VH-VL binders against Isomaltosyltransferase (ctsY). Designs and how they scored, part 1

Every score and structure here is a prediction.

Target 1, 124 residues: Isomaltosyltransferase (ctsY), of Sporosarcina globispora (Bacillus globisporus) (q8rqv0r968to1091)
Amino acid sequence: VEYEAEFGVQSGVSTNTNHAGYTGTGFVDGFETLGDNVAFDVSVKAAGTYTMKVRYSSGAGNGSRAIYVNNTKVTDLALPQTTSWDTWGTATFSVSLSTGLNTVKVSYDGTSSLGINFDNIAIV
Unless a header shows other numbers, all headers, positions and changes below count from the first letter of the chain; Kabat numbers aren't used for antibody chains.
F is the ipSAE of ESMFold2-Fast. E and O are both the ipSAE of ESMFold2, at different seeds. Each is the mean of both directions, binder to target and target to binder. V2 is 0.75 times the mean of E and O plus 0.25 times the DockQ between their complexes.
Where letters were taken out, [cut] stands.
The coordinates of atoms that the task and the answers printed are left out; those that the model quotes come from them. Centres of patches stay.

## First folded at step 4 (VH-VL)

Design a01 (from f05 with heavy chain D103R, light chain A51D; framework fv_firastotug)
Fold by ESMFold2-Fast, scan of step 4:
Parts: C-alpha cells; sequence; structure tokens
Structure a01 (fold): chain C 124 residues (1-124), chain A 120 residues (1-120), chain B 108 residues (1-108)
C-alpha cells in the first residue's frame, strides 16, 4: 500500500511539483529545521514485520531521515544520492507494526542529513 | 553562473529603517534554493540574519526577528531585507547569499555587499 | 546557540609555510555541518570547504579541512601570496547559523 507524502500530515515542510517523476499530485520538500516531518496513518490487518519503502530524490548528496512508528524512533534511514532531483530512488527497511492504526513519521532530526524530496511510502 | 548584487545601502539615521535589495541573475530565485542575508560590522565577524526558502517560508535570527523582514519578488528575481528601528550597532556591510537546495547552511555564491552606516 | 571559537586570532607566516587554523564548537557539530571561508579586505567571503572536509569547486588542493564533533581544522599546506586573508569557520548544524570570530593570516 502506497501513501503519498503530499497527503500526509505536514509539519514545517511544503508540497511542490517543480521536479518530474513524482507519483500522485506532487512531492514534499523543505526539510530544513529540526523537527520538520510528514506523518501518516497506516492501517494493517495483522501485527507483524513489514517492508517499508521510501521513495525520494536526493540530487545534492547522501541524505538521511529519522523514522518513527507510534512515537518511537525505529531507524535513521539512509537516502543515498540519486542522479538528479528528477531521478527517484527507493530506500527499504523492515518495520514492526501493531494491528490496526499505526502512526508512521518521516522526520528531519538532529541525526538527519541534507535536504531530500520525499514522494511516498509503501508498506508491503 | 549565478550573480548576486546588493543595493540600497548608505547613510541612515538612528530610529529609521532601511530596505535592501539583492538582484539575482543567471538563476531564478523561485527554484529550490534558500536565500540568506548576512552582515558584517566594520572590523568584526559575520552574523547570519534571515533566510527565505523558494516556497516563501522565512527564518530569522532570534535576536533580530522583531526588526527584520525578508521577502522576495519572483517576477523581478529580487530578494529584499527590511530592518526597522535602526541603531548604531546595525552599521555593517550587508550580503545576500545562496544556499543550494538540500545543503543546509553553507553559502555560495555571495553578493559583493552593500555598506549601511547608521549615524546621526 | 552554538558558539565557534577560532585559534589563533591572528598569525604571521611566510610563503611556503604550512598554516593550521582551529575551530572549536561549544556543542557537538556533525562533521557534515561545518564550512570554511576566506575573506580578503573589501571583498565578500569565499567558500573554501564545506561538510568539514569537502573542497569547493575551483579551490586549490593546498586547502584542506578535517575534524569532527567539537574540533575542526583548516590547513593550508604551502602558503601562497594570494592566501593572506582572514579565515572564518561556520556551523549549520543548528539555527541560528553561527560563525567563528575569524583568523587573520598576515605576511611575516
Amino acid sequence: as target 1 above (124 residues)
Amino acid sequence: EVQLVESGGGLVQPGGSLRLSCAASGFSISSGYYWSWIRQAPGKGLEWLARIYHSGRTYYSTSLKSRLTISRDNSKNTLYLQLNSLRAEDTAVYYCARVEYGRYGWFDPWGQGTLVTVSS
Amino acid sequence: DIQLTQSPSSLSASVGDRVTITCRASQSVSSTYLAWYQQKPGKAPKLLIYDASSRATGIPSRFSGSGSGTDFTLTISSLQPEDFATYYCQQYHSSPYTFGQGTKVEIK
């Protein structure tokens, strides 16, 4: 299941369309102040381990973002440089979700690096 | 090649206000960059003042937030800084500078600077 | 706010000398969030080093940066006549962005 960043709950970030190749109606950028984030309501029918995929572009270098699930930080996710801001990559990791509603947050924390454009997350 | 040219400096009186301009050429200010103002008092170091993102979001030095306004005019490809309630301590060379999108906080290029002298 | 302190505040050197300037932060700064600038009298600062150790485009190889945490160093391996200037470090780990007080490198 795919969740578009522009439909998430945005704090300190903005939606843009000024680069090609995004899904949905746009992408999110403007991660520049500690605490800037996008939060998603993710519902699953069974508790367990899922693969979370983050679709992003990082034309300026190797970035990273902190991932929170239900208010607990689960990882600092590496977002390696993509060829350009119009070239989208996918970063993947394993995440544990509880049955029903989970809050998943992609955040610019003190451990995060660089600006990135954030397109969507997918839960598999 | 990006060029930044500041203007609007000169002699101003205490208690007055100033409005500085920074004309950008070779690049659009509405693209994915941060744009900042930095100042330098004579014989002293550099002080960051304000930043504006291409989306229009603004960030200010906490000590100067109440007196500063950063803005832009995309149609003129020009950045502005307004500083109110001027004091002698505001005497400085004022620079505009670019931060590349995805690179938080180093400045390249810089404009040439414009001198503001606050004196009665 | 993160305060940056440079040492020395000034130094005298001869062409061909190895020059080192240090920048110490009051709080830990990621090694990716520190830059160095060169400023000549009457001119705007010029970026030399970003992300603590990456040389900016067009900057001669004699300039290098190193360090992490609270301790950073700019090195000029063989000083040239055009290198007599004031040098500043800058952190972008935390807002507000802050600069060191500067180090003046003057001819002996």
Scores: ipSAE 0.013, ipTM 0.608, lowest interface PAE 7.8, mean pLDDT 85

Design a02 (from f05 with heavy chain D103K, light chain A51D; framework fv_firastotug)
Fold by ESMFold2-Fast, scan of step 4:
Structure a02 (fold): chain C 124 residues (1-124), chain A 120 residues (1-120), chain B 108 residues (1-108)
Amino acid sequence: as target 1 above (124 residues)
Amino acid sequence: EVQLVESGGGLVQPGGSLRLSCAASGFSISSGYYWSWIRQAPGKGLEWLARIYHSGRTYYSTSLKSRLTISRDNSKNTLYLQLNSLRAEDTAVYYCARVEYGKYGWFDPWGQGTLVTVSS
Amino acid sequence: DIQLTQSPSSLSASVGDRVTITCRASQSVSSTYLAWYQQKPGKAPKLLIYDASSRATGIPSRFSGSGSGTDFTLTISSLQPEDFATYYCQQYHSSPYTFGQGTKVEIK
């Protein structure tokens, strides 16, 4: 299931459309101050390990974002440089989710690198 | 390549206002970069004043926030700083500087600076 | 606000000398968010080091940065004639961004 970043709960970030190739109605940018984030409500029928995919663009270099699940940091996810801000890549990792409602947060933390444009997450 | 040129300095009266301009060339100020104003009083160190993000969000020095406004005009590719209620202590060279998108706050490049003298 | 204090405020050195400048923060600087700048008379500052230890593009290898938390150091391993200047540290851990008072490196 795909969750568009522009429909997540945004803190300190902005929705924009000024680069081509996004899904949905736009993408999220403006990760500029430590703590800026997008949070998603993710519901699953069974507790277990899922694949989380993050669709992003990073035209300025290699980036990273901190991923939180239910307020616990899970990883610092590497977001390797894409060819341009109009070129979108996907980063994947394994995540453990509880039965029912989970909060998944993509955050610009003190351990995070470079600005990125954030398009969506997918839980598989 | 990337160049920032400040203007609008000169002699100004105490109690007045100043409006400085920073013309950007070699890149668009609307795309993926942050911009700051920094000043330096004669013979003294550097003081950060304000930052404006590509999103339009602004941040100000705690001591000066009531007197400062940072803004931009994307159509003119120009950044502005307005400082009100001028005092002798505002005498300084004023620089604009780029903070690259995705980087937190080191400045590269800097403009050449414009001298503001507050005196009667 | 985070205050940065540089030591020494000035020093005299000769070409070929190893020069060390320190920068102390009043609070811990997260993720080494500290930069160093060089300023020559009548010129704008020039970025030397960012993220405490990363050299900016085109900066000679004789310049190096180190440190974390509250204590940071800029080292010039073999001072050249063009290195006589004032050096500033700057933190970008929190707003407002702040600079050290500067260290003047003068001809002996």
Scores: ipSAE 0.005, ipTM 0.561, lowest interface PAE 10.5, mean pLDDT 84

Design a04 (from f05 with heavy chain D103Y; framework fv_firastotug)
Fold by ESMFold2-Fast, scan of step 4:
Structure a04 (fold): chain C 124 residues (1-124), chain A 120 residues (1-120), chain B 108 residues (1-108)
Amino acid sequence: as target 1 above (124 residues)
Amino acid sequence: EVQLVESGGGLVQPGGSLRLSCAASGFSISSGYYWSWIRQAPGKGLEWLARIYHSGRTYYSTSLKSRLTISRDNSKNTLYLQLNSLRAEDTAVYYCARVEYGYYGWFDPWGQGTLVTVSS
Amino acid sequence: DIQLTQSPSSLSASVGDRVTITCRASQSVSSTYLAWYQQKPGKAPKLLIYAASSRATGIPSRFSGSGSGTDFTLTISSLQPEDFATYYCQQYHSSPYTFGQGTKVEIK
């Protein structure tokens, strides 16, 4: 299941469409101030381990974002440089989710590397 | 492709103020990432002055922050730079430029520049 | 503010020469937050390299960038007549954005 970043709950970020190759209606950029984030409501039928995929572009170099699940930090996810801002990559990690509603947040923390465009997450 | 054309330069008096314009074509300034002003004194290097993000966030050169205002008029698709308390050291070619990719401040394209001479 | 110092401030070179220009930052810059520009007399600067090593669209392969931390290099592997110009580095790691003082590449 894919969740478009532009339809998430946005704090301190912006939507944009000025780079090609995004899914849905756009992507999210503008992570510049500590705490800037996009949050998603993710519902699963069964508690367990899922694969979370983050689709992004990073034309300025290697980035990273903090991932929170239900207000607990799970990882600092590396988002390696892509060929350009118009070239999208996918970073994956394993995550534990509770039965029912989970809040998944992609956040710029003080330990995060700046400068990525965020397209979507997928839960598999 | 985006084209930027600066205007508003010319001879200005010390102690006065100036307002430069940058007319954008081929793209909406409200949809772009960053738009910046950079200047270059005759025979000298480049000095970044200010940038404005499409969200309205602004950033300024530390040394000039108190004298600079960057702004935009989306209805005219035009960027502005206001510089107050003009000094001879403000004599320069002023460029507007776009950050085309990402949050960061590499510049492409640039306008052709407009010369400002501060003299009495 | 991060200060960028270029070396040399000027050089004389011949067509076919390998030219290297260095840019030193007063504090560490991520290797991905540095750009290089070329400027010819009477013209606006032209982007050559961004993210320290990524070549901009349409820029010939003889231009390359490298480096990390505080030390960055622009290399022109075989200088062509159209390459006589002034070159500037620029950091975008932190505000305010800053440029180096420039390196003028003159015909010998």
Scores: ipSAE 0.045, ipTM 0.641, lowest interface PAE 5.5, mean pLDDT 85

Design a05 (from f05 with heavy chain D103W; framework fv_firastotug)
Fold by ESMFold2-Fast, scan of step 4:
Structure a05 (fold): chain C 124 residues (1-124), chain A 120 residues (1-120), chain B 108 residues (1-108)
Amino acid sequence: as target 1 above (124 residues)
Amino acid sequence: EVQLVESGGGLVQPGGSLRLSCAASGFSISSGYYWSWIRQAPGKGLEWLARIYHSGRTYYSTSLKSRLTISRDNSKNTLYLQLNSLRAEDTAVYYCARVEYGWYGWFDPWGQGTLVTVSS
Amino acid sequence: DIQLTQSPSSLSASVGDRVTITCRASQSVSSTYLAWYQQKPGKAPKLLIYAASSRATGIPSRFSGSGSGTDFTLTISSLQPEDFATYYCQQYHSSPYTFGQGTKVEIK
């Protein structure tokens, strides 16, 4: 299941369309102040380990974002440089989700690098 | 393709205010880029002043933020910079520039610049 | 604030020379968050290099950038008459944006 970043709950970030290759209606950028984030409501029928995929572009160098699940930090996810801001990559990691509703948050916090554009997450 | 033209410079008095305009053509300033003002004192280096995102969010140089206001008018496709409480040290060429290739990065294109002289 | 120091502050060179300009950051500028600009008298700066090593559109191949962390270099492999200018590095790793003091490349 894919969740478009522009349809998530946005705090301190903005939707943009100034780079080609995004899915949906745009992508999210503007992570500039500590705590800026996009949050998603993710519902699963069974508790367990899922694969989370983050689609992003990082034309300026290697990036990172903090991932929170149900208000607990799970990882600082590395987002390696892509060929350009118009070239989108995917970072993948394993995540544990509770049965029912989970809140998944992609956040710029004290350990995050500045420069990424965020397109979507997928839970599989 | 893209053009930026600054205006509003000239001779101003210490203690006064200046308001600069940056008219964009060939594209819309509401199209999702970030926009900055940068200045350069005669014979000196470059100093970043302020940035505005297409959403209207603003960011300022810490040393100048109490005196600076960056704004825009999407209907006129124009950016503005207001600087208050002018000092001789504010004498500079003022540039507007687009932040391209991401949301916080390098500047391209630049306007031609407008000279502001603060003198009694 | 990250301070950028360029070396040398000025140099004299002849057409055909290899020119090297260094930019040192007061703290690590990770993930190649560095750009280089060229400025000629009376003109706005022009982007040459972004992401430490990526050449901007239309910039001749004689210009190249390299480096990481705290040490970055701009190289002009064979100086042309139109390359006499002042060159600036700029970091975008952290706010505020900061520029180096500039390196003036003058005709010998």
Scores: ipSAE 0.026, ipTM 0.638, lowest interface PAE 6.4, mean pLDDT 84

Design a06 (from f05 with heavy chain D103H; framework fv_firastotug)
Fold by ESMFold2-Fast, scan of step 4:
Structure a06 (fold): chain C 124 residues (1-124), chain A 120 residues (1-120), chain B 108 residues (1-108)
Amino acid sequence: as target 1 above (124 residues)
Amino acid sequence: EVQLVESGGGLVQPGGSLRLSCAASGFSISSGYYWSWIRQAPGKGLEWLARIYHSGRTYYSTSLKSRLTISRDNSKNTLYLQLNSLRAEDTAVYYCARVEYGHYGWFDPWGQGTLVTVSS
Amino acid sequence: DIQLTQSPSSLSASVGDRVTITCRASQSVSSTYLAWYQQKPGKAPKLLIYAASSRATGIPSRFSGSGSGTDFTLTISSLQPEDFATYYCQQYHSSPYTFGQGTKVEIK
């Protein structure tokens, strides 16, 4: 299922619509201060390993974001350059989720690089 | 080659206002970077003034925020700084510079600067 | 605001000398958020070092940066004629961005 970034809990970031091709009502940008993030409440019926997909655009170069699950860092996710800010890519990784409510956070950390536009996450 | 060129400086009267321009060439100001204005009074150090992100989000030095407006025109690939209520202590060379988003805080490249003299 | 104090404010040196400039912060600065610039008379500053120790593209290996917390150092291992300039440190750990007062490196 998809969780739109603009409907996540935003800290230090902003919702925008000034680039074409996003899903939902917009996308999130403005990751600039360490700790800036978008957090999602993700509920699953069964504990297990899920595929998480991050939809983004990165017109200025190769970026990265730190991914946290239930306040534990699980990866530094590479977000390779897309052709333009209007060209969206998808980065995937495997994540373990607990039964019930999980908090998933996409964060600009000290290990993160470059500005990106963040559209959504999908849990499969 | 990537280049930033400031213009709009010169002699201005106290209490007046001015608008500085920074024309970018060799790359696009809409590329997702932050863009800043920094000034340097004659014989003195560097002072950061303002930055703008490609989304239009702006940030200002607290001491000057009421007198500064940073803006841009993507179609002209140009950054602007408006400074109002000019004082003698605003006399400085004004630089525009790129701030890389994701490592934000160091400046590269810089423009060559434009001198603003505020004097009656 | 984080205040940066450079030492010395000026120094005289000869070609071939090792030059060391110190930058002290009033509050702890992560080493990832400190940069050094070189400025020659009539010119804009030029980035030398970022993230305390990473050399910018095209900068000669004689320039190096080090330090963490409140104490940072720029070293020029063998001063060349083109290195006579003013050097500034800058922090980007917290807003607003602040610069040191500068260190002028003059010919002896």
Scores: ipSAE 0.012, ipTM 0.567, lowest interface PAE 8.7, mean pLDDT 84

Design a09 (from f05 with heavy chain G102Y D103G; framework fv_firastotug)
Fold by ESMFold2-Fast, scan of step 4:
Order: sequence, then C-alpha cells, then structure tokens
Structure a09 (fold): chain C 124 residues (1-124), chain A 120 residues (1-120), chain B 108 residues (1-108)
Amino acid sequence: as target 1 above (124 residues)
Amino acid sequence: EVQLVESGGGLVQPGGSLRLSCAASGFSISSGYYWSWIRQAPGKGLEWLARIYHSGRTYYSTSLKSRLTISRDNSKNTLYLQLNSLRAEDTAVYYCARVEYYGYGWFDPWGQGTLVTVSS
Amino acid sequence: DIQLTQSPSSLSASVGDRVTITCRASQSVSSTYLAWYQQKPGKAPKLLIYAASSRATGIPSRFSGSGSGTDFTLTISSLQPEDFATYYCQQYHSSPYTFGQGTKVEIK
C-alpha cells in the first residue's frame, strides 16, 4: 500500500509541486526545525515485520530522517543524494507493526540531516 | 536571466519604520526553497537578517527578531522586509538573495542592494 | 552562534602571486556548510565556493577551497588584476548564518 506524503498528517512541513516526477498530487518539503514531521495511519491484518519504502528526492546532499512507529523511534533512515530535486530515489527500512492501526511518522529531529522532498511511503 | 532588484531604501528618521521590496524576475519566488535578507553597514562585513521559506515560514536573526518582519507576495513575485524602531546602526546596504536548495545556505544570486540611511 | 575569523584581515599582493586566506570557526563546521564570496567596491557579493571546495558556475579554476572542522582555506593560485577584492567566508551549518569579517586583497 502506498501513502502519499501530501495526504499524511503534516506538522511544520508543507505540500509543493515545483519539482517534476512526484506521484499523486505533489510532495512534502519544509523539514526545517526539530519536530517537523508527516504521520500516517497504517493498518495491517497481522502483526509482524514489514518492509517499508520511502520515495524522496535529495538534490543538496546525503540526508536522513527519523522514523517513528507508535511514538517510538525505530531508525534514522539514510536518504542518499539523488542527482537533482527532479530525480527521485527510494530508501527501505524494516518495521514491526501491531495488528490494526499503527502510526508511522517521518520526522526531522536532532539526528536528521539536510533537506529532502518526501513523495510517498509504501509497504512493499 | 535570474534577477533580484531591491527598492525602498533612502533616508529615514530614527524611531521610524521602513519597508523594503525585492522584485524577482526570470523565476518564481514560490519555486525556490528560501529567500534571505542580508545587510552590510558602510565599511563593515555582512550580517544575515531573515529568511522565508516558499511555504511562508520565517526565520530571524536572534538579535533583530523583535524589529524585523519578512514576507512575500507570490502574485507580485516580490519579497519584503519591514524594519521597525530604526536606529543609526541600521544604516546599511540591504540585499536580498536566493537559496535554491533546502538545507543549504549559500546565497546565489544576490540583488544589487538598496542603501538605507538612518539619520536626522 | 558560530563565529568565523579570517586571517589575514588584509594583504598586499602582485599579479601572478599565490594568495591564501584562512577562515577559522569557533566550533566545528561540516565542510558541506561553508562558502566563500568575493565582493568588489559598490557591488553585491559573488559566490565563489560552496560546500568548502565546490566552485560555483563560471568561477575560474585558479580559485580553490579546502578544509574541514574549524579550519578552512581559500586559495588563488595566480592572482589576476580582476581578483583585487574583499573575500568573505560564510557558514550555513547552524542558524543564524554567519560571515567572517572579510579579507581585503590589495595591489602591492
């Protein structure tokens, strides 16, 4: 399942369309201050380990974002530089989800690096 | 191709207020990551003042935050800087500048600057 | 705030000379967050180097930047007449963004 960043719950970030190649209606940018984030309600039928994928662009260098699941930090996800802001890459991570509703949050926190444009997150 | 032109400078009275404009051409201000104002007092170095992100979020120099407001008008493709409670030490050339990439803070291009003199 | 100190504050040089300007930060700055600018009298600053060592578009190869941590250097390998100017370093590692005090390169 694919969750568009612009349809997540946004805190301190914004939706934009000024770079080509996004899915859906746009992408999210503006991760500038500690705590800026996008949160998603992710529902699964069975508890277990899932592979999730972030689609992003990073034209300025190697970035990173903190991933939280149900308010617990899971990882600092590396988001290596893409060749331009119009070039989209993917980064994968593993996450443990409980049966039913989970909150998955992509956050700019004290360990995060650089600006990135965030397009979507998907269970693969 | 890409050009920034500042205006609104001139002679202003101490205690007054000032609104500077920065007209962008050759690109849309809503398409850049952020825009800054930087000033330079006569014979002195450069001082960063404020930035505005394309989303409208603003950031200010700690020492000047209470006296500065940065804003924009996307329909006019223009950035603004408002300075209140002007002092003689606010005399400077004021520049606007673009930061193209989020997470970086090098300035390119710069406007030509507009001189503000606070006197009399 | 991160303070940047340039050395020297001024220097006199002749065309063809190698010129070296240093920028020292009061705390560590990642090399990805340092830039150098050239400013001529009456003109706006012009970007020369970003990310400590990357030349901006159209900047001649005689300009080079290097360094990491707290110590950064701008080098002009063979000074040309158009290079007499004031040079500034700038960090964008943390807000507020700060500039060095400038180094004036004058004709000997």
Scores: ipSAE 0.017, ipTM 0.632, lowest interface PAE 7.0, mean pLDDT 85

Design a13 (from f05 with heavy chain G105Y; framework fv_firastotug)
Fold by ESMFold2-Fast, scan of step 4:
Structure a13 (fold): chain C 124 residues (1-124), chain A 120 residues (1-120), chain B 108 residues (1-108)
Amino acid sequence: as target 1 above (124 residues)
Amino acid sequence: EVQLVESGGGLVQPGGSLRLSCAASGFSISSGYYWSWIRQAPGKGLEWLARIYHSGRTYYSTSLKSRLTISRDNSKNTLYLQLNSLRAEDTAVYYCARVEYGDYYWFDPWGQGTLVTVSS
Amino acid sequence: DIQLTQSPSSLSASVGDRVTITCRASQSVSSTYLAWYQQKPGKAPKLLIYAASSRATGIPSRFSGSGSGTDFTLTISSLQPEDFATYYCQQYHSSPYTFGQGTKVEIK
């Protein structure tokens, strides 16, 4: 299941459309103040390990973002440079989710690097 | 040619207000870029004042927040800074600068600056 | 607020000298979020280095940056007459953005 960043709960970030290749109606940018984030309500039928995919572009260099699940930090996810801001990549990691509703947050933390454009997450 | 040109400086009375303009040419300020105002008192260092996002959200220096307003007019391709309750310590060269989010986090380009002198 | 302290506050050097300027942060700053600017008398600042070590377009190779955590360095490997200026470090790791107090480089 895909969750578009522009439909997540945004804090300190903004929706934009000024680069090509996004899914949905746009992408999210503006991660530059500590604590800026996008949060998603993710519902699963069974507790377990899922694959989380983050679709992004990073034309200026190698970035990273902190991932929180149910308000607990899971990882600092590397977002390697893409060919351009119009070229989208996918970063993948394994995540544990509880049965029912989970809050998944992509955050600009003190450990995060560079500006990135954030398109969506997918839970598989 | 990409340029930012500040105007509106000059001699201002203590307790008054000023409104500075920053005219952008060679690009549109509505294109999704972020913009800041930075000042420099004579012989002193650089002080960041405020930024405005393409969404219209504003962020201010904590010490000056109550006296500053940053705004823009997309139809005029111009950025503004309003500073109220002027004091002698507000004497400075005021710069506008672009912060290109998603592509850059640093200030580039800068305008030429406009001198504001607060004196009776 | 993250405070940046530069050392030295001023220096005098001859053409051809190696010049090193240090910037120390009051708390850890990712190297990704540190920039250096050059300001000549009567002019606006000019971006030299971003992301601690990347040279801006058109900046000569004699300028280099390095560092991580709380300690960052700008080096001019062979000072030229046009390098007379004040140099500022800046962090953009967190708002408010802050600058160091500046280092004035005077060419003898």
Scores: ipSAE 0.022, ipTM 0.643, lowest interface PAE 6.9, mean pLDDT 85

Design a16 (from f05 with heavy chain V99G E100S; framework fv_firastotug)
Fold by ESMFold2-Fast, scan of step 4:
Structure a16 (fold): chain C 124 residues (1-124), chain A 120 residues (1-120), chain B 108 residues (1-108)
Amino acid sequence: as target 1 above (124 residues)
Amino acid sequence: EVQLVESGGGLVQPGGSLRLSCAASGFSISSGYYWSWIRQAPGKGLEWLARIYHSGRTYYSTSLKSRLTISRDNSKNTLYLQLNSLRAEDTAVYYCARGSYGDYGWFDPWGQGTLVTVSS
Amino acid sequence: DIQLTQSPSSLSASVGDRVTITCRASQSVSSTYLAWYQQKPGKAPKLLIYAASSRATGIPSRFSGSGSGTDFTLTISSLQPEDFATYYCQQYHSSPYTFGQGTKVEIK
């Protein structure tokens, strides 16, 4: 299931459309103050390990974002440079989710690097 | 290799407007950097004014945001600062500067600066 | 807004002296987000140090930065004639970006 960043709960970030290749109605950028984030309500039928995919572009260099699940930090996810801001990449990692509603948050943390454009997450 | 050249400064009457330009060479202004305008009044320190991200998102000093507009023209590889409703306290050298990669904001390079004098 | 206070506001020194300038932040600043600049009269500021301790390309080794939290230091280990200038610290931890008031290093 795909969750568009522009439909998430946004704190300190903004929606934009000025680069081609996004899904949905746009993407999220403007991660510049510590704590800026996008949060998603993710529901699953069974507790277990899922693959989370983050679709992004990073035309200026290698970035990273902190990932939180139910207010607990899971990882600092590397977001390697893409060819350009109009070229979208996917970063993947394994995540444990509880049965029912989970809150997933992609955050600019003190350990995060670079500005990136954030398109969506997918839970597989 | 990266260079910034500012232009458009000069003498302006109080209440007037002025548009400053910052021409970039050696890289694309759409390349994922923050770009800022910073000013310095004569004999005073540095004051950050505004920044624009590669996506077009803008950020402003809270005290000045009603009088400043930061923008860019990717086809000309040029950044702009529009100054409106100018006051004597806006007299300063105005610098264009590139932020570091992405979310970091150390400034390198800087332009040479352009002097704006607000006086009757 | 994070306020940066430099100490001293001015100092007099001789060629060959070790010069230390301190920058204190009103709240904690990760060392990743602290820079130092040199400005000579009539010129734009020049980046010396970023991420509190990383020397910018082409900057002589006599310049060094250190610190974390609220206290940061710029050191010039053996002052040269071309180092008489004003020095500024800057934080980029939080918007708006802010600068210290500057420290003028004058010939004694």
Scores: ipSAE 0.012, ipTM 0.585, lowest interface PAE 8.6, mean pLDDT 84

Design a19 (from f05 with light chain S31Y S95Y; framework fv_firastotug)
Fold by ESMFold2-Fast, scan of step 4:
Structure a19 (fold): chain C 124 residues (1-124), chain A 120 residues (1-120), chain B 108 residues (1-108)
Amino acid sequence: as target 1 above (124 residues)
Amino acid sequence: EVQLVESGGGLVQPGGSLRLSCAASGFSISSGYYWSWIRQAPGKGLEWLARIYHSGRTYYSTSLKSRLTISRDNSKNTLYLQLNSLRAEDTAVYYCARVEYGDYGWFDPWGQGTLVTVSS
Amino acid sequence: DIQLTQSPSSLSASVGDRVTITCRASQSVSYTYLAWYQQKPGKAPKLLIYAASSRATGIPSRFSGSGSGTDFTLTISSLQPEDFATYYCQQYHSYPYTFGQGTKVEIK
């Protein structure tokens, strides 16, 4: 299931459309200050390990974002440089989710320093 | 084709204020880019002054932030820089430039610049 | 603020020479957040290199950038007549954005 970043709960970030190739109605950028984030409500029928995919663009360098699940940090996800801002990549990792509603947050933390464009997450 | 054209330069007296304009053509400033003002004193290097995002968020040079205001008018497709309490050391060519790379980045394109001379 | 120091401040060279300009940062620049510009007298700067090593559109292959952390280099492999100019490095790791003091490449 895909969750568009522009439909998430945004804090300190903004929606934008100034680069091609995004899904939905746009993407999110403006990750500038510690704590800037996008949060999603993710529901699953069974507790277990899922694959989380983050679709992003990083045209100027290698970035990273902190991933939180239910207010607990899961990982600092590497977001390697893409060919250009109009070229989107996917970063993949395994995540443990509880039965029912989970809060998944993609955050600009102290371990994240690069501005990136964030398109969506997918839970498989 | 994208182009930036600065205006508002000229001779100004110490203690006065200046307001520079940067007219954009070939694209809309309400599109999601950051824009900066950079200056260069005669025979000297480049000094970054301020940037603004299309949302209105700003950052300023630490040494000048009390004297600077960066703003925009989307209806005129124009960026502005207001500088107060002018001194002789503010004499420079002032450039506007688009910031590539979202939140951080390099400058491309640049305007041609407008010369401000501060003297009595 | 991150201070950028370029070396040399000026150099004299002949057409066909290999020219190397260095840029040293006062603190580490993460993720290769460094750009290089060329400026000719009376004109605005022109982007040459971004992300330390990526050539801007339309920039000849004789221009290359390298480096990471605190040490960065711009190389012109075979200097052409149109390359006599002042070159600036710029970091975008943190605000305020800062530039090096410039390196003037003069004809010899």
Scores: ipSAE 0.041, ipTM 0.657, lowest interface PAE 6.4, mean pLDDT 85

